# VH-VL binders against Arf-GAP with Rho-GAP domain, ANK repeat and PH domain-containing protein 1 (ARAP1), part 3

Target 1, 186 residues: Arf-GAP with Rho-GAP domain, ANK repeat and PH domain-containing protein 1 (ARAP1), of Homo sapiens (Human) (q96p48r954to1139)
Amino acid sequence: ASMGDTLSEQQLGDSDIPVIVYRCVDYITQCGLTSEGIYRKCGQTSKTQRLLESLRQDARSVHLKEGEQHVDDVSSALKRFLRDLPDGLFTRAQRLTWLEASEIEDEEEKVSRYRELLVRLPPVNRATVKALISHLYCVQCFSDTNQMNVHNLAIVFGPTLFQTDGQDYKAGRVVEDLINHYVVVF
Key: E = the ipSAE of ESMFold2; O = the ipSAE of OpenDDE; V2 = 0.75 times the mean of E and O plus 0.25 times the DockQ between their complexes.

## First folded at step 1 (VH-VL)

Design gb1 (framework fv_gevokizumab; at its last look DockQ between E and O 0.04; V2 from the best seeds 0.00; counts 0 for: pae O 12.2 > 2, placed apart)
Fold by OpenDDE, look of step 2:
Structure gb1 (fold): chain C 186 residues (1-186), chain A 119 residues (1-119), chain B 107 residues (1-107)
Amino acid sequence: as target 1 above (186 residues)
Amino acid sequence: QVQLQESGPGLVKPSQTLSLTCSFSGGSISSGDYYVGWIRQPSGKGLEWLAHIYYSGSTSYNPSLKSRLTISKDTSKNQVSLKITSVTAADTAVYFCARDEYYGYFDYWGQGTLVTVSS
Amino acid sequence: DIQMTQSTSSLSASVGDRVTITCRASQSISSYLSWYQQKPGKAVKLLIYAASSLQSGVPSRFSGSGSGTDYTLTISSLQQEDFATYFCQQSYSTPYTFGQGTKLEIK
């Protein structure tokens, strides 16, 4: 059996977070926070592919255990899943408005705008964004060890989440802003 | 070797608070990557999922009963508790606690405890 | 909420029979479906998860199939210990919901 392609078609756990996302984020939180280059380093293609296929087929049946899964394979699976979302995490309809928000110069106004945009997201998307950004905020707390500061994470996840293929720097800015202002935005 | 055992008052008066306890053995509620949840079954009726708590402490509730439900855990006793406020006859049921290791599949169940709401 | 319907509330069969129990969801649940066995005075037992995956320790005579909204539990050769109530449950989204159950009785 196959799952749907959109977030809303995924198996949903607590707080409307897709199980696929939860499994990956949880594992990386437990095993990958101090991993050098986490999310920047790529996993092995075959292992990442197999893991992603398993998660997409039945995320509930997948148990990620320390020592059994390389953290880079899990992180690559998560990024690929997010990148391949049909409408992206921020939805096709709202994508441009998010990017435009990053151009706001006044920080207080920008934070307010991000709050407004979050409310406009579908519940599943909103919950997923919050969970992901929260996780990334945690990751960057260990930047002295894992070498992944806010900027580095933004470089990785900007194109992934907005599906820009690196062509628009604003994508990274949005992610960077959300991580930097996580406490006040969420 | 995981075992769950429910305990409750047996009888509760209307408008009172029902307190249930699930004793967990064969594992720790603080170390496992699973949920412990509550499910009830009125006599002659189907099962109803009520709530669950994750080992991290995160909780989820059935929206239809959320305002009356509180699930919690005591790691020192390895127990999960459920409270239901303002009970009525409609809350009369056998109450089960169950482990969810598959994020939705309940692989271990208690035998259940009957709770009757009556004046 | 997703509604789960078992059209047959009771079924009579004999030892050795092939038995089929059906379950229908109000919407597609993408194979996030489990089957349970319930006997009086005993803990509920998980039989099948993810529509077709056999739970560890469950006899191979039990099998699950289906997709989308329609699912089936099959007992290839009914044994004496299999007379019980069977119910399905969707785990696609919270709140998790169960079918009404099908009681399998001795003919």
Scores: ipSAE 0.005, ipTM 0.542, lowest interface PAE 12.2, mean pLDDT 91
Fold by ESMFold2, look of step 2:
Structure gb1 (fold): chain C 186 residues (1-186), chain A 119 residues (1-119), chain B 107 residues (1-107)
Amino acid sequence: as target 1 above (186 residues)
Amino acid sequence: QVQLQESGPGLVKPSQTLSLTCSFSGGSISSGDYYVGWIRQPSGKGLEWLAHIYYSGSTSYNPSLKSRLTISKDTSKNQVSLKITSVTAADTAVYFCARDEYYGYFDYWGQGTLVTVSS
Amino acid sequence: DIQMTQSTSSLSASVGDRVTITCRASQSISSYLSWYQQKPGKAVKLLIYAASSLQSGVPSRFSGSGSGTDYTLTISSLQQEDFATYFCQQSYSTPYTFGQGTKLEIK
């Protein structure tokens, strides 16, 4: 796949999730869950760039091997891929609606609204959100070791997924809410 | 290791334009996963965030100074610059550039450069 | 703009004291708060991010707490090297804003 491709234009796996996402998530799940500061720490710039270029060229041919890539290089490549999506993971059309939903004070109403919004996402986007949030839920389960609780992950992934210019609390709140309510929402 | 260093004129007269440069080593501004921000501190006073720029060129400014501020990058020189027009004595401060590691807090700061605005 | 208030501008304390520095936001900032240390002639240092997360290399005697509008930096046993000015900063939204600072003097 190419830098300018939309999410559905990526190489997709059997579950209609981009292979780039699956490769990175799987590697971090197997090798990175106990790594202190996972997702918060930056990888080495040159290694991250080479890995991302390889994945963009032909993600199906890339097999991440323990000892060949540092977990922080893989996490940085995943974050860069998500930031660079032309339409974003939540799509430009739905971005403001998702951010508005984060401001709903009643928790039951907010969760119901998130479920509605997920149904309205394109199928590849919806599957990718579920896979990513499932992964982040798993990461925070190891927060005593990796130091990445739900709030820390939301700080990182809010701007990453909604492609904001700087920190925006609403984007962080959506991510935090989806992780906290993973079982009920998905 | 990432290092930031500010450079500026030291002294500038009222109504002139203040130009500042932040030079980077140990990384590239065109391929980094961070914002570069400018923060200033008048003598004996608090810190004031001025602006930041992302590697893509996306910018944000403090609204209280927005009409006077321009932040830009020069990828060939690995530098970020800030311009402040129509300066007054209130613009006398130490000016810092700092890395915002994408998350809204600044983990690396330059040493600062003093700019004095006086007639 | 979100105003950050550090109501105490200066504190005097002795080595070994437990010191608290407070910061209040003009609205809830949901723990999007950081603390910085500034010493004369030195670069500003990040101590705490996300209200309570300790930055790498910062001594464990530093801790952060709080939520909503009210946040606290605590030094559990003050050391001579802790003489400095301390600032809070919100990252809830731009413009990012800082408290006015609290100068900590050690006798």
Scores: ipSAE 0.327, ipTM 0.752, lowest interface PAE 4.5, mean pLDDT 87
Fold by ESMFold2-Fast, scan of step 1:
Structure gb1 (fold): chain C 186 residues (1-186), chain A 119 residues (1-119), chain B 107 residues (1-107)
Amino acid sequence: as target 1 above (186 residues)
Amino acid sequence: QVQLQESGPGLVKPSQTLSLTCSFSGGSISSGDYYVGWIRQPSGKGLEWLAHIYYSGSTSYNPSLKSRLTISKDTSKNQVSLKITSVTAADTAVYFCARDEYYGYFDYWGQGTLVTVSS
Amino acid sequence: DIQMTQSTSSLSASVGDRVTITCRASQSISSYLSWYQQKPGKAVKLLIYAASSLQSGVPSRFSGSGSGTDYTLTISSLQQEDFATYFCQQSYSTPYTFGQGTKLEIK
């Protein structure tokens, strides 16, 4: 395992989540909630890569100012960061268990299972999942304008967070369940 | 703006290998933001999905054609290629490459390249 | 394999008409459905993804609805440029499969 392979090895902020995550989430919350196709649309590849490199090098010194960074570049940088975590946000060890939980038919049992699985995540991972899902809950509140309802966010973030090929609907279902049950799960 | 352009031989003889290339401009497949798939359409007929390749290099193939298909990518050239072995007249079709953001829907398509299998 | 059925292969309509095109999956696809428009000699265009989400740049007269096995594409007020062939596609599981297409023709 190399340096930066786990979330705990990342640059951590005051909230005990990676600085990269809260910088990107904060910017999109301020500037991107009404942007059509937020998280679905890709940023410009070279700009996104440069931004991500700057964030990986020293996220605390990166200043995301309205007008200087396109929201799609920031959202793409966040997705690439999360997708490229060597152990993944939900961890490789727990990945299949999360996907299996999405198949539980009884809603109350499923929600209870997700709570148990969240507790089993390393503290930084759990805090990061909570922060991200809270953000996605905010994004979908503006879906009339941004066109990103819960299902749309699930199909984007399922493969991203579980590091699956894009056809894994179970990964999307986990994300959708966490957003829909945010109040009772977190 | 994102553009996809197919290139192929136009005409290929029965039993030979058909090689197709998709060139991607206005973005890069190396970043992992999307992947590229291949779809074909025989004259006057419907669309048939053939294969896709993910940023990780993993692949997925239509099972009905899997033994004859190979999809590959060259990220340094920003190209995705498809090879079909042992072609027959049934492989005569317009071949499209299309971009996907990992979700199985294709948001940008090339114009298509016609391939005729004939002696 | 999941079969996608568009029961109508051809529809005749006039400019200004409300048009609906239907698509049925052989099993539930949980809204993993897209609609495409194809005009002769032009690139295929994505209109709707995730059953009901309008692709950027697509006119608001296009809308998608449905769940489970049954989905519809609606054009609320048909324009001259809308005469084309429309395909549905499922992305729930591989192999990805398309409907046979519905050709929208001038009355």
Scores: ipSAE 0.252, ipTM 0.728, lowest interface PAE 4.7, mean pLDDT 86
ESMFold2 (binder alone), look of step 2: mean pLDDT 90; pTM 0.934

Design gb2 (framework fv_gevokizumab)
Fold by ESMFold2-Fast, scan of step 1:
Structure gb2 (fold): chain C 186 residues (1-186), chain A 120 residues (1-120), chain B 107 residues (1-107)
Amino acid sequence: as target 1 above (186 residues)
Amino acid sequence: QVQLQESGPGLVKPSQTLSLTCSFSGGSISSGDYYVGWIRQPSGKGLEWLAHIYYSGSTSYNPSLKSRLTISKDTSKNQVSLKITSVTAADTAVYFCARGDWYEYAFDIWGQGTLVTVSS
Amino acid sequence: DIQMTQSTSSLSASVGDRVTITCRASQSISSYLSWYQQKPGKAVKLLIYAASSLQSGVPSRFSGSGSGTDYTLTISSLQQEDFATYFCQQSYSTPYTFGQGTKLEIK
């Protein structure tokens, strides 16, 4: 199966993040924050694939309209885009270092290490991580309705962002730590 | 078009080790969105989940059977195998392999099943 | 372990009927529930996942609903090919567990 282009090769918006990410995040923020199981539930495979292909072809021309796209199709398209990045969101070169940082016992030292690692990411990757974690922080603020708390989001996005399976607890812990410490790491 | 096909011995004697193989065609067992599980069904009874293996090689076992089960994968052959030690008549069942979708938390593709009878 | 109960083991219906099959979990499973169809000599087929999401390629007459401990599979207008055994499965906690199955039979 062919993966897409790296983050630096994507169409970038005014915030230095891929337009694909901006389009999907914006739609879910408008229509999906109270949707039960958002990001856990999957969209229909063929609809998700068609949407992702449209976004990859020309993301700037894709306009998501309430009632025309199911939020689960959009959330699945975003997850697949992030999972399929050839170098990954956290980069292949830095992946193990991020996972090792999650095992630091001292909380303050751990947070300081994450801040250091964020600075070492390419600018587009760093901006994209910040935008995504900010969005996930918003999603969990509605967890009483959507049933997706920080831990649930970590289970979903750990394997997605670090390209691991769901059993890799370190990947989930990185995501959980970044959401819980959003204010101090970004 | 992903398909799963089970193969097994058909008949196995009590106290022996039962070995089952699940072969994938049309797709790879190395895909990160999926895991492969084994489920069995004794004649006229319900379904019992046995084990699954993730693309990383990490495994999960039914606690009631864990001491007798070993699940493994061979990515070069595109196969997942299950071994059950010290079999008894209670292990007589149709054995299915199935692909689990990590994000849906569901088994989306199943094999046809292979009947295993434990008898002397 | 989480126990999944399908209180109806067998149900008789006619083509065109609206059929409802129920499933109850021994504890809340937060919509981590799937419905499967099993026919003799054929592969088991996933119909519904996450309690209410229709699997790609499954006819729209199938729908799922429910939350917490109580879940329902509905077939809005029964077709000849729908006579099969239906079972629910929770994936909230390992070990994954299945209901006993409900066999849908011709009246």
Scores: ipSAE 0.000, ipTM 0.456, lowest interface PAE 15.3, mean pLDDT 85

Design gb3 (framework fv_gevokizumab)
Fold by ESMFold2-Fast, scan of step 1:
Parts: C-alpha cells; structure tokens; sequence
Structure gb3 (fold): chain C 186 residues (1-186), chain A 121 residues (1-121), chain B 107 residues (1-107)
C-alpha cells in the first residue's frame, strides 16, 4: 500500500535498530531527561521537519551534540518518525492482537502474552520496541523533575505507536504495561 | 467521536470585526483536542489556511492576514475562536474549523460543516 | 510560500474507471501531503495523509503515492459516490497551502 519505507528498510546501526531512533534516544538521554514535559511538549514544526529530513538523508552525519538542538525538536522528530512508519512499529498484522492483549485481566497471563507477541515481531521491530521502552523507562525515572510519569508517557506514545488519535485507551495501556513490566518482558 | 461546529454572524458590514466560534463535542480542548486550524473558502476560490492553535498552546497565522487575525481558546466552554478585524468584501467566504488529527502535522480531521460569512453593506 | 498545483481543474469519468489526480509542490515537501474530498452539502473528508496513508473509514479503492514534489491520488474503480472535488494540501511548512482542486464529474 505504502512506498517501501518500512522499519527494516531504514539505515541500521550496530544494534540493528534504525540510526534515527538510536541518535534521537541518545540525544534525549544526554540532554533531555530532566526537561519538563519531554515528549509532551512539541518542537517547532519547521525545525522538526528539517531535522527529520536530515536524519532520513544521513542520520550518522547530523549534528546532535549537547546544546546544538532544542530537545523538543529532537523528541518531536523521533515521535514523527515512529508515527509515520507505514506498517507501524508493532506492525499492521499484529496491531489488533497487541491492543486486545491489554485487556487480559490476569497480570501474569498478560505479561506472558506480551512476551509471545514480541518474539513474533520482525527482528528490527522487536529490537526497536525494546530500545524505545528501555528509554521511556529511563525517562520516567526522572519524573520528579520532568513530570512525565508512566501514565503521561503512555498518553503520548499510545497514539504515536499505534496510529490512533488520543481516544484509544488500549494503545496507551499497551505502552504503560510494557514500561511497568520492562524488566520481565525484555 | 469528536465533532466541530462553527458559528458566526452570517452578515457583517465592511470595516467591522468578524468573530467566529468553533464548538467541540465528544472531546475536551484541554485533553488534547485543542490543536485546531481555521480554513476558509472564498467564493470561486480554493481553500485558504488562516490560523492554527497547536498542541503546545502556541499559535500560528497566515502571514498575509496576520495583522488582522487572533485565534484564542476558552477551555471552560470547549471553544476555539477566530477574530478578523477590518473586514472587506474579500473576506466573504465559508469558514471552517478543523482538528489536527496528529500533533502539529497539519492533517485535518474532522472538519466542521462550515459557516458562510457575507461582508456587505 | 510553497505553491501547490493541481493542473487539471476538472475531469470527466464513468463509474468503474481508474482515475488519477495529480498534485505538484513548488519545492520538496517530503511526503507531508494530504488529500481531501469535498462534496456539496457535506463535511470535508480527509482521505490520505502522509502522502500514502489511508485514513480510517476510507474505502480501499483510494490510494496515494509520490514523493518529493510530485504526488498522485488514485481511485482504482470509480463509484457513483466519488463524484466530488479533490484537494491536495502540504503541511511541510506554514502557511499550509492547498491545491486549487480537481472536480470529478459524471459523463
């Protein structure tokens, strides 16, 4: 349906995740963990688009040293990259199954289902989900200063990763569950 | 889901200020439904973007009209308003408000039905 | 400002036809393009966003393609309900700009 711009067709780094993801996550880990409203606040639209274009052309060559980019522009570029994936991070084929897994009442059964679904993702998608959730786990560790707890991150990333508007509570619940059970699921 | 409805005076005289209101139902402006664009369609012309209020609460205006435009929100009423000062016959158009489907991407859905404003003495 | 050109102002087509509507940007807009359908007396409807992503609830006969400056909306098998005016829009930079529209007509 879409032009072949899938996650696996991106520039991949040594960790087998897109270089765009690695570089944005690294920058925010270095410069943005204590930034109030990180990921909730939006960067400036034109700056974010130009940054994302630079990353799509040659992610390794983009200057993302401390102080050179506004952290909100970098976080918005990462969100746009993930939001714009034609097949989505969790894939269209598995999307509904992930959302339905969030409704499992028994916590142990739910966590087990998430592990099974992660194994079924393409290798690049699985590695990217792990890297992203690991990063979000770090972000929420600084929630006293950045004000982005697990629930706030779920509100932001649910719609971003599952291509929904803000009304789909199941998408947010998947993200929240993965962050809360990071050490067990990954 | 979220629905938008425009309201306005219908007829306004040249040199006056035109005030338009966009009312939301099925969602709250304060809960992320506040990234809204205003678009108009003058008679015999295409669509023209006027103003946007973003997820961050910042605003953006079409530079050709910026000095005449003010976009604002009233969270308690679930409304976004647009004011256009010193109107002329060139401001005769159907005015739409539309929700930005994704944060700051400028992809609009849903749209209101539109409200016709005629500037005439 | 980025100028959006839909060089065809009207097209005549029959039910069952494959219809193509084109849109050209004055500079690269990196797939920040959407397509809208406007019918008399009905709300404007988003069909395609990000150049090729089908909006929820839109029939699969609609598809979008293109990159850089050149974009296309395709209707694979035209239905009676598809006679409408179609607009492209860029959101790469503000001010957001629209094409002039292509009216799809019967006969």
Amino acid sequence: as target 1 above (186 residues)
Amino acid sequence: QVQLQESGPGLVKPSQTLSLTCSFSGGSISSGDYYVGWIRQPSGKGLEWLAHIYYSGSTSYNPSLKSRLTISKDTSKNQVSLKITSVTAADTAVYFCARDLYEDYGWFDPWGQGTLVTVSS
Amino acid sequence: DIQMTQSTSSLSASVGDRVTITCRASQSISSYLSWYQQKPGKAVKLLIYAASSLQSGVPSRFSGSGSGTDYTLTISSLQQEDFATYFCQQSYSTPYTFGQGTKLEIK
Scores: ipSAE 0.000, ipTM 0.451, lowest interface PAE 13.3, mean pLDDT 82

Design gb4 (framework fv_gevokizumab)
Fold by ESMFold2-Fast, scan of step 1:
Structure gb4 (fold): chain C 186 residues (1-186), chain A 122 residues (1-122), chain B 107 residues (1-107)
Amino acid sequence: as target 1 above (186 residues)
Amino acid sequence: QVQLQESGPGLVKPSQTLSLTCSFSGGSISSGDYYVGWIRQPSGKGLEWLAHIYYSGSTSYNPSLKSRLTISKDTSKNQVSLKITSVTAADTAVYFCARESYDFWSGYFDYWGQGTLVTVSS
Amino acid sequence: DIQMTQSTSSLSASVGDRVTITCRASQSISSYLSWYQQKPGKAVKLLIYAASSLQSGVPSRFSGSGSGTDYTLTISSLQQEDFATYFCQQSYSTPYTFGQGTKLEIK
């Protein structure tokens, strides 16, 4: 796998999601759920780069274990991988539609619209969104300890997943909505 | 069920290129559920991992041999091939192809071919 | 590269014995270790993966244990067909590396 590849071109695991994604998600789930500032704090730049290079070369052969990789290096590698996808996680073709859906005032209509948009994503993208949002739901369940509530995760992942400059509040709102409505959307 | 069969030249002269083919049956090399790899064993010595290839074309090589190795696949024939350039007597070994399955925790070689002996001699 | 060392290159035993073969990694491999059996003229067989998971079709007398750098393959009651060479292999990082092998011989 390379940095320039779309999700469908990535090395895939059993759940039709990139091995890079589930390796990182599982490591954070085992070792990072109580880490203060998880996903907000940055890992060490050169360690994050080397880890990401290893994951891109052969993610299945990279086995992360507590004490061998700092949790912030792993979380930063995951964020960078998702941010650097050429087509993005939500695809270039659908990005604006997702952002505009976040402005629907009726919550029931908005949730229905997100459900429709998820079905229209390529299978790998849809499965990856589900896995990531499920993980973020778990992260926020430990927010009393890790200080990362739904809003804090939305601030981090909105710009990352929609590849914005951090000024577009709609990107954060999509992430918040998906986490808050996880059970009914997925 | 799953079977892997290696084929090779048997004898190769020093400095030439060694070409090996692995024929895969009972499964597809186009599956994302596993890699196909090559392992060799010199006479009286241990096993040495050489390379593997994923259905997407992604490859990994043993760094000590990387400059001499090329692994490739032909999905229409369900075959994986390995080329080793500039061979020497040190490349004399039995060459195995193997299916590498993985779960979340571990990659493992669950099916192996019988092996093909390659002798490098003038 | 991660070095895998088996404590002995050969071991003599009798049918019915409890046999243990040990493997040490030069660094922690987090239980990403497999055990293989090789018999003369036969294909290599996977016995154990993820340090302790028994491969389908492998007799229950085989078991694996260990963590960190130290791992053990145990055969609880040795049978005639178990005389073979056994290899450990780490899959923690590429290049994958194998132990030198332990040849289990008739006493």
Scores: ipSAE 0.005, ipTM 0.468, lowest interface PAE 15.8, mean pLDDT 85

Design gb5 (framework fv_gevokizumab)
Fold by ESMFold2-Fast, scan of step 1:
Structure gb5 (fold): chain C 186 residues (1-186), chain A 123 residues (1-123), chain B 107 residues (1-107)
Amino acid sequence: as target 1 above (186 residues)
Amino acid sequence: QVQLQESGPGLVKPSQTLSLTCSFSGGSISSGDYYVGWIRQPSGKGLEWLAHIYYSGSTSYNPSLKSRLTISKDTSKNQVSLKITSVTAADTAVYFCARGYYDSSGYEYFQHWGQGTLVTVSS
Amino acid sequence: DIQMTQSTSSLSASVGDRVTITCRASQSISSYLSWYQQKPGKAVKLLIYAASSLQSGVPSRFSGSGSGTDYTLTISSLQQEDFATYFCQQSYSTPYTFGQGTKLEIK
């Protein structure tokens, strides 16, 4: 609900993830999977800001209908919401541990470490990560049309989820690993 | 002030299923950053971690035993249970339950342990 | 799996001694190490977590140190009640693994 609230302080839906995340992910899954440059392209600044403000005020009352919202406005609103979480999606406490896990050279050991770190996240954060990565896995399944392969999504979401300036390559590696190993990690 | 108490059959026959229960007082198994684990110790040997369950209901199992283990919790009774199928003499051990804590820096450790319950697998 | 090796299964000491127990991991565990004390017939007790953090209620004579693969538990001035078996444990990676234990015995 309020701007600046942590993930656990948001309005939660039936799946125990923030309603804001559910609304945006659901809309993009219905309308945006084949949109060229989805998540890379920015929405209109004023429309994105108004949408995010309405979602922050009362996400339950916001209904996104096909044809009434541009998918790039919705995707930008979701990215800004995740980027602006005070504690981050992966939490400040675990941030460095997640980044360090991306440096593990043995693939099986690395996947095992990610699975372990996921169960250590607060329940809302864990559920939200699972929902988001599941969605990104679906997005990349349409990469021939939308031009957003796993690497492209990692470039966008690494800095967004770990709140980096884009200089930390490990953030992108975590996102890439979670998408590539979705079936065995979740 | 958290106290843990294990209970089990004491004696179980080979090939049968071993069922263990851990009862908690002085704290909840479903609040905060807590989890509950099962650890065993054969006579004169070291400690072996078996499984744990987080407050969220997420579980982790020792891969070498995973096919035989089921950990579950009953929040209303403040209890955690472990089942081990197809037991053999190698499963003879003292079984401990322990309440773990996950701190804000990401470290996990078993803060409180039960006294343990001896299980002997013998015909 | 990460193997935890304590350099000795038994160590003899006298009250008042400075005692050091060592623990080695088969790979770096980034300070995800705890030390436990076990006495016959009593619940296992957490002494140290995160390699060097003292658990509330544990006497200050206990301390932990180390990084990477090598860790130590030190008892600065051994008391009678400290004769027990000590275990290290890594929580860096699942499965959690313990050292074989070091039994501290009267010299």
Scores: ipSAE 0.000, ipTM 0.467, lowest interface PAE 16.8, mean pLDDT 84

Design gb6 (framework fv_gevokizumab)
Fold by ESMFold2-Fast, scan of step 1:
Structure gb6 (fold): chain C 186 residues (1-186), chain A 125 residues (1-125), chain B 107 residues (1-107)
Amino acid sequence: as target 1 above (186 residues)
Amino acid sequence: QVQLQESGPGLVKPSQTLSLTCSFSGGSISSGDYYVGWIRQPSGKGLEWLAHIYYSGSTSYNPSLKSRLTISKDTSKNQVSLKITSVTAADTAVYFCARDEGYYDSSGYYPFDYWGQGTLVTVSS
Amino acid sequence: DIQMTQSTSSLSASVGDRVTITCRASQSISSYLSWYQQKPGKAVKLLIYAASSLQSGVPSRFSGSGSGTDYTLTISSLQQEDFATYFCQQSYSTPYTFGQGTKLEIK
């Protein structure tokens, strides 16, 4: 998969999500849930670059082994892959609608709107959002050790997934809402 | 592990250009490991953010000073530089360089996690 | 520009005291707030980011809290090495802005 390709053009795995996402999420779930500052800390640049290039070239052939990859290199590769999607994970067509949904004051209406928007995403995008949010829900369950609570993950992933410069609070709110309501929304 | 060290002229005459250099060791200023900023502090005063340079070479400046500021990087020397034109006594301060954690391709959404020791610059004839 | 105001420029305290330093933003900054420690002749040190997250290597006696416009740094049991100046900073919007600083002095 390349930086110029949309999510649907990526190499797909068994769960209809990009193999790059599967490889990174699986590794961090096995090795990184208790790592302090996971997703906040950056990996070593040359190692992250080499890993991401390998994943983009042929993700199916990349096997991440415990002790051979630093978790921060893998988390950085995942963030960059998601950030670089030309159409974005939530798609350009629906971006503003997702951000506006975060401003709905009634909680039940907000959750219903998110469910509706998820159904309207392309299948690969929807499956990828579900897989990612499920993973982030697991990460925050270890926040006492890794120091990454829901709000901290939202600060990191809001700008990454909605391709903002970190100054749009609505992007973070969408991520927080999806994590907090994971059971009801998915 | 990552160390930042500022260097400057110490003394600059009014109306001249002030040039500061931040030397990076133990880390890279390219490809998204760190984003580097400059912050200053006049004697007995608070901190003022001046400029940021991203791994891509993109820059961000404090709007109140933007016309006088130029931030740049030299990847081969692992250095980030700041130039301030037309200096006055108001530019007398300790100047710090600091890194901001990046997401590999974007500026850090968290603050400056490592700072240099600062270099004092006095604007006087 | 977002203005950051710390309620006092100076506080006096004794070792063992619980110390609270407050910071107010001129508008909501959605917890994009950090706390720094500055000692004379030393590099500035990050203590807290995202309003409440403790930076790696920082002692657990430091904690942050707050949301919206009002934020607090707490030192649960003051140690000798904690006498320093403390600054809050918002990273919600550029230009990044700092509070004026609160100097913690020996009582």
Scores: ipSAE 0.006, ipTM 0.512, lowest interface PAE 11.1, mean pLDDT 83

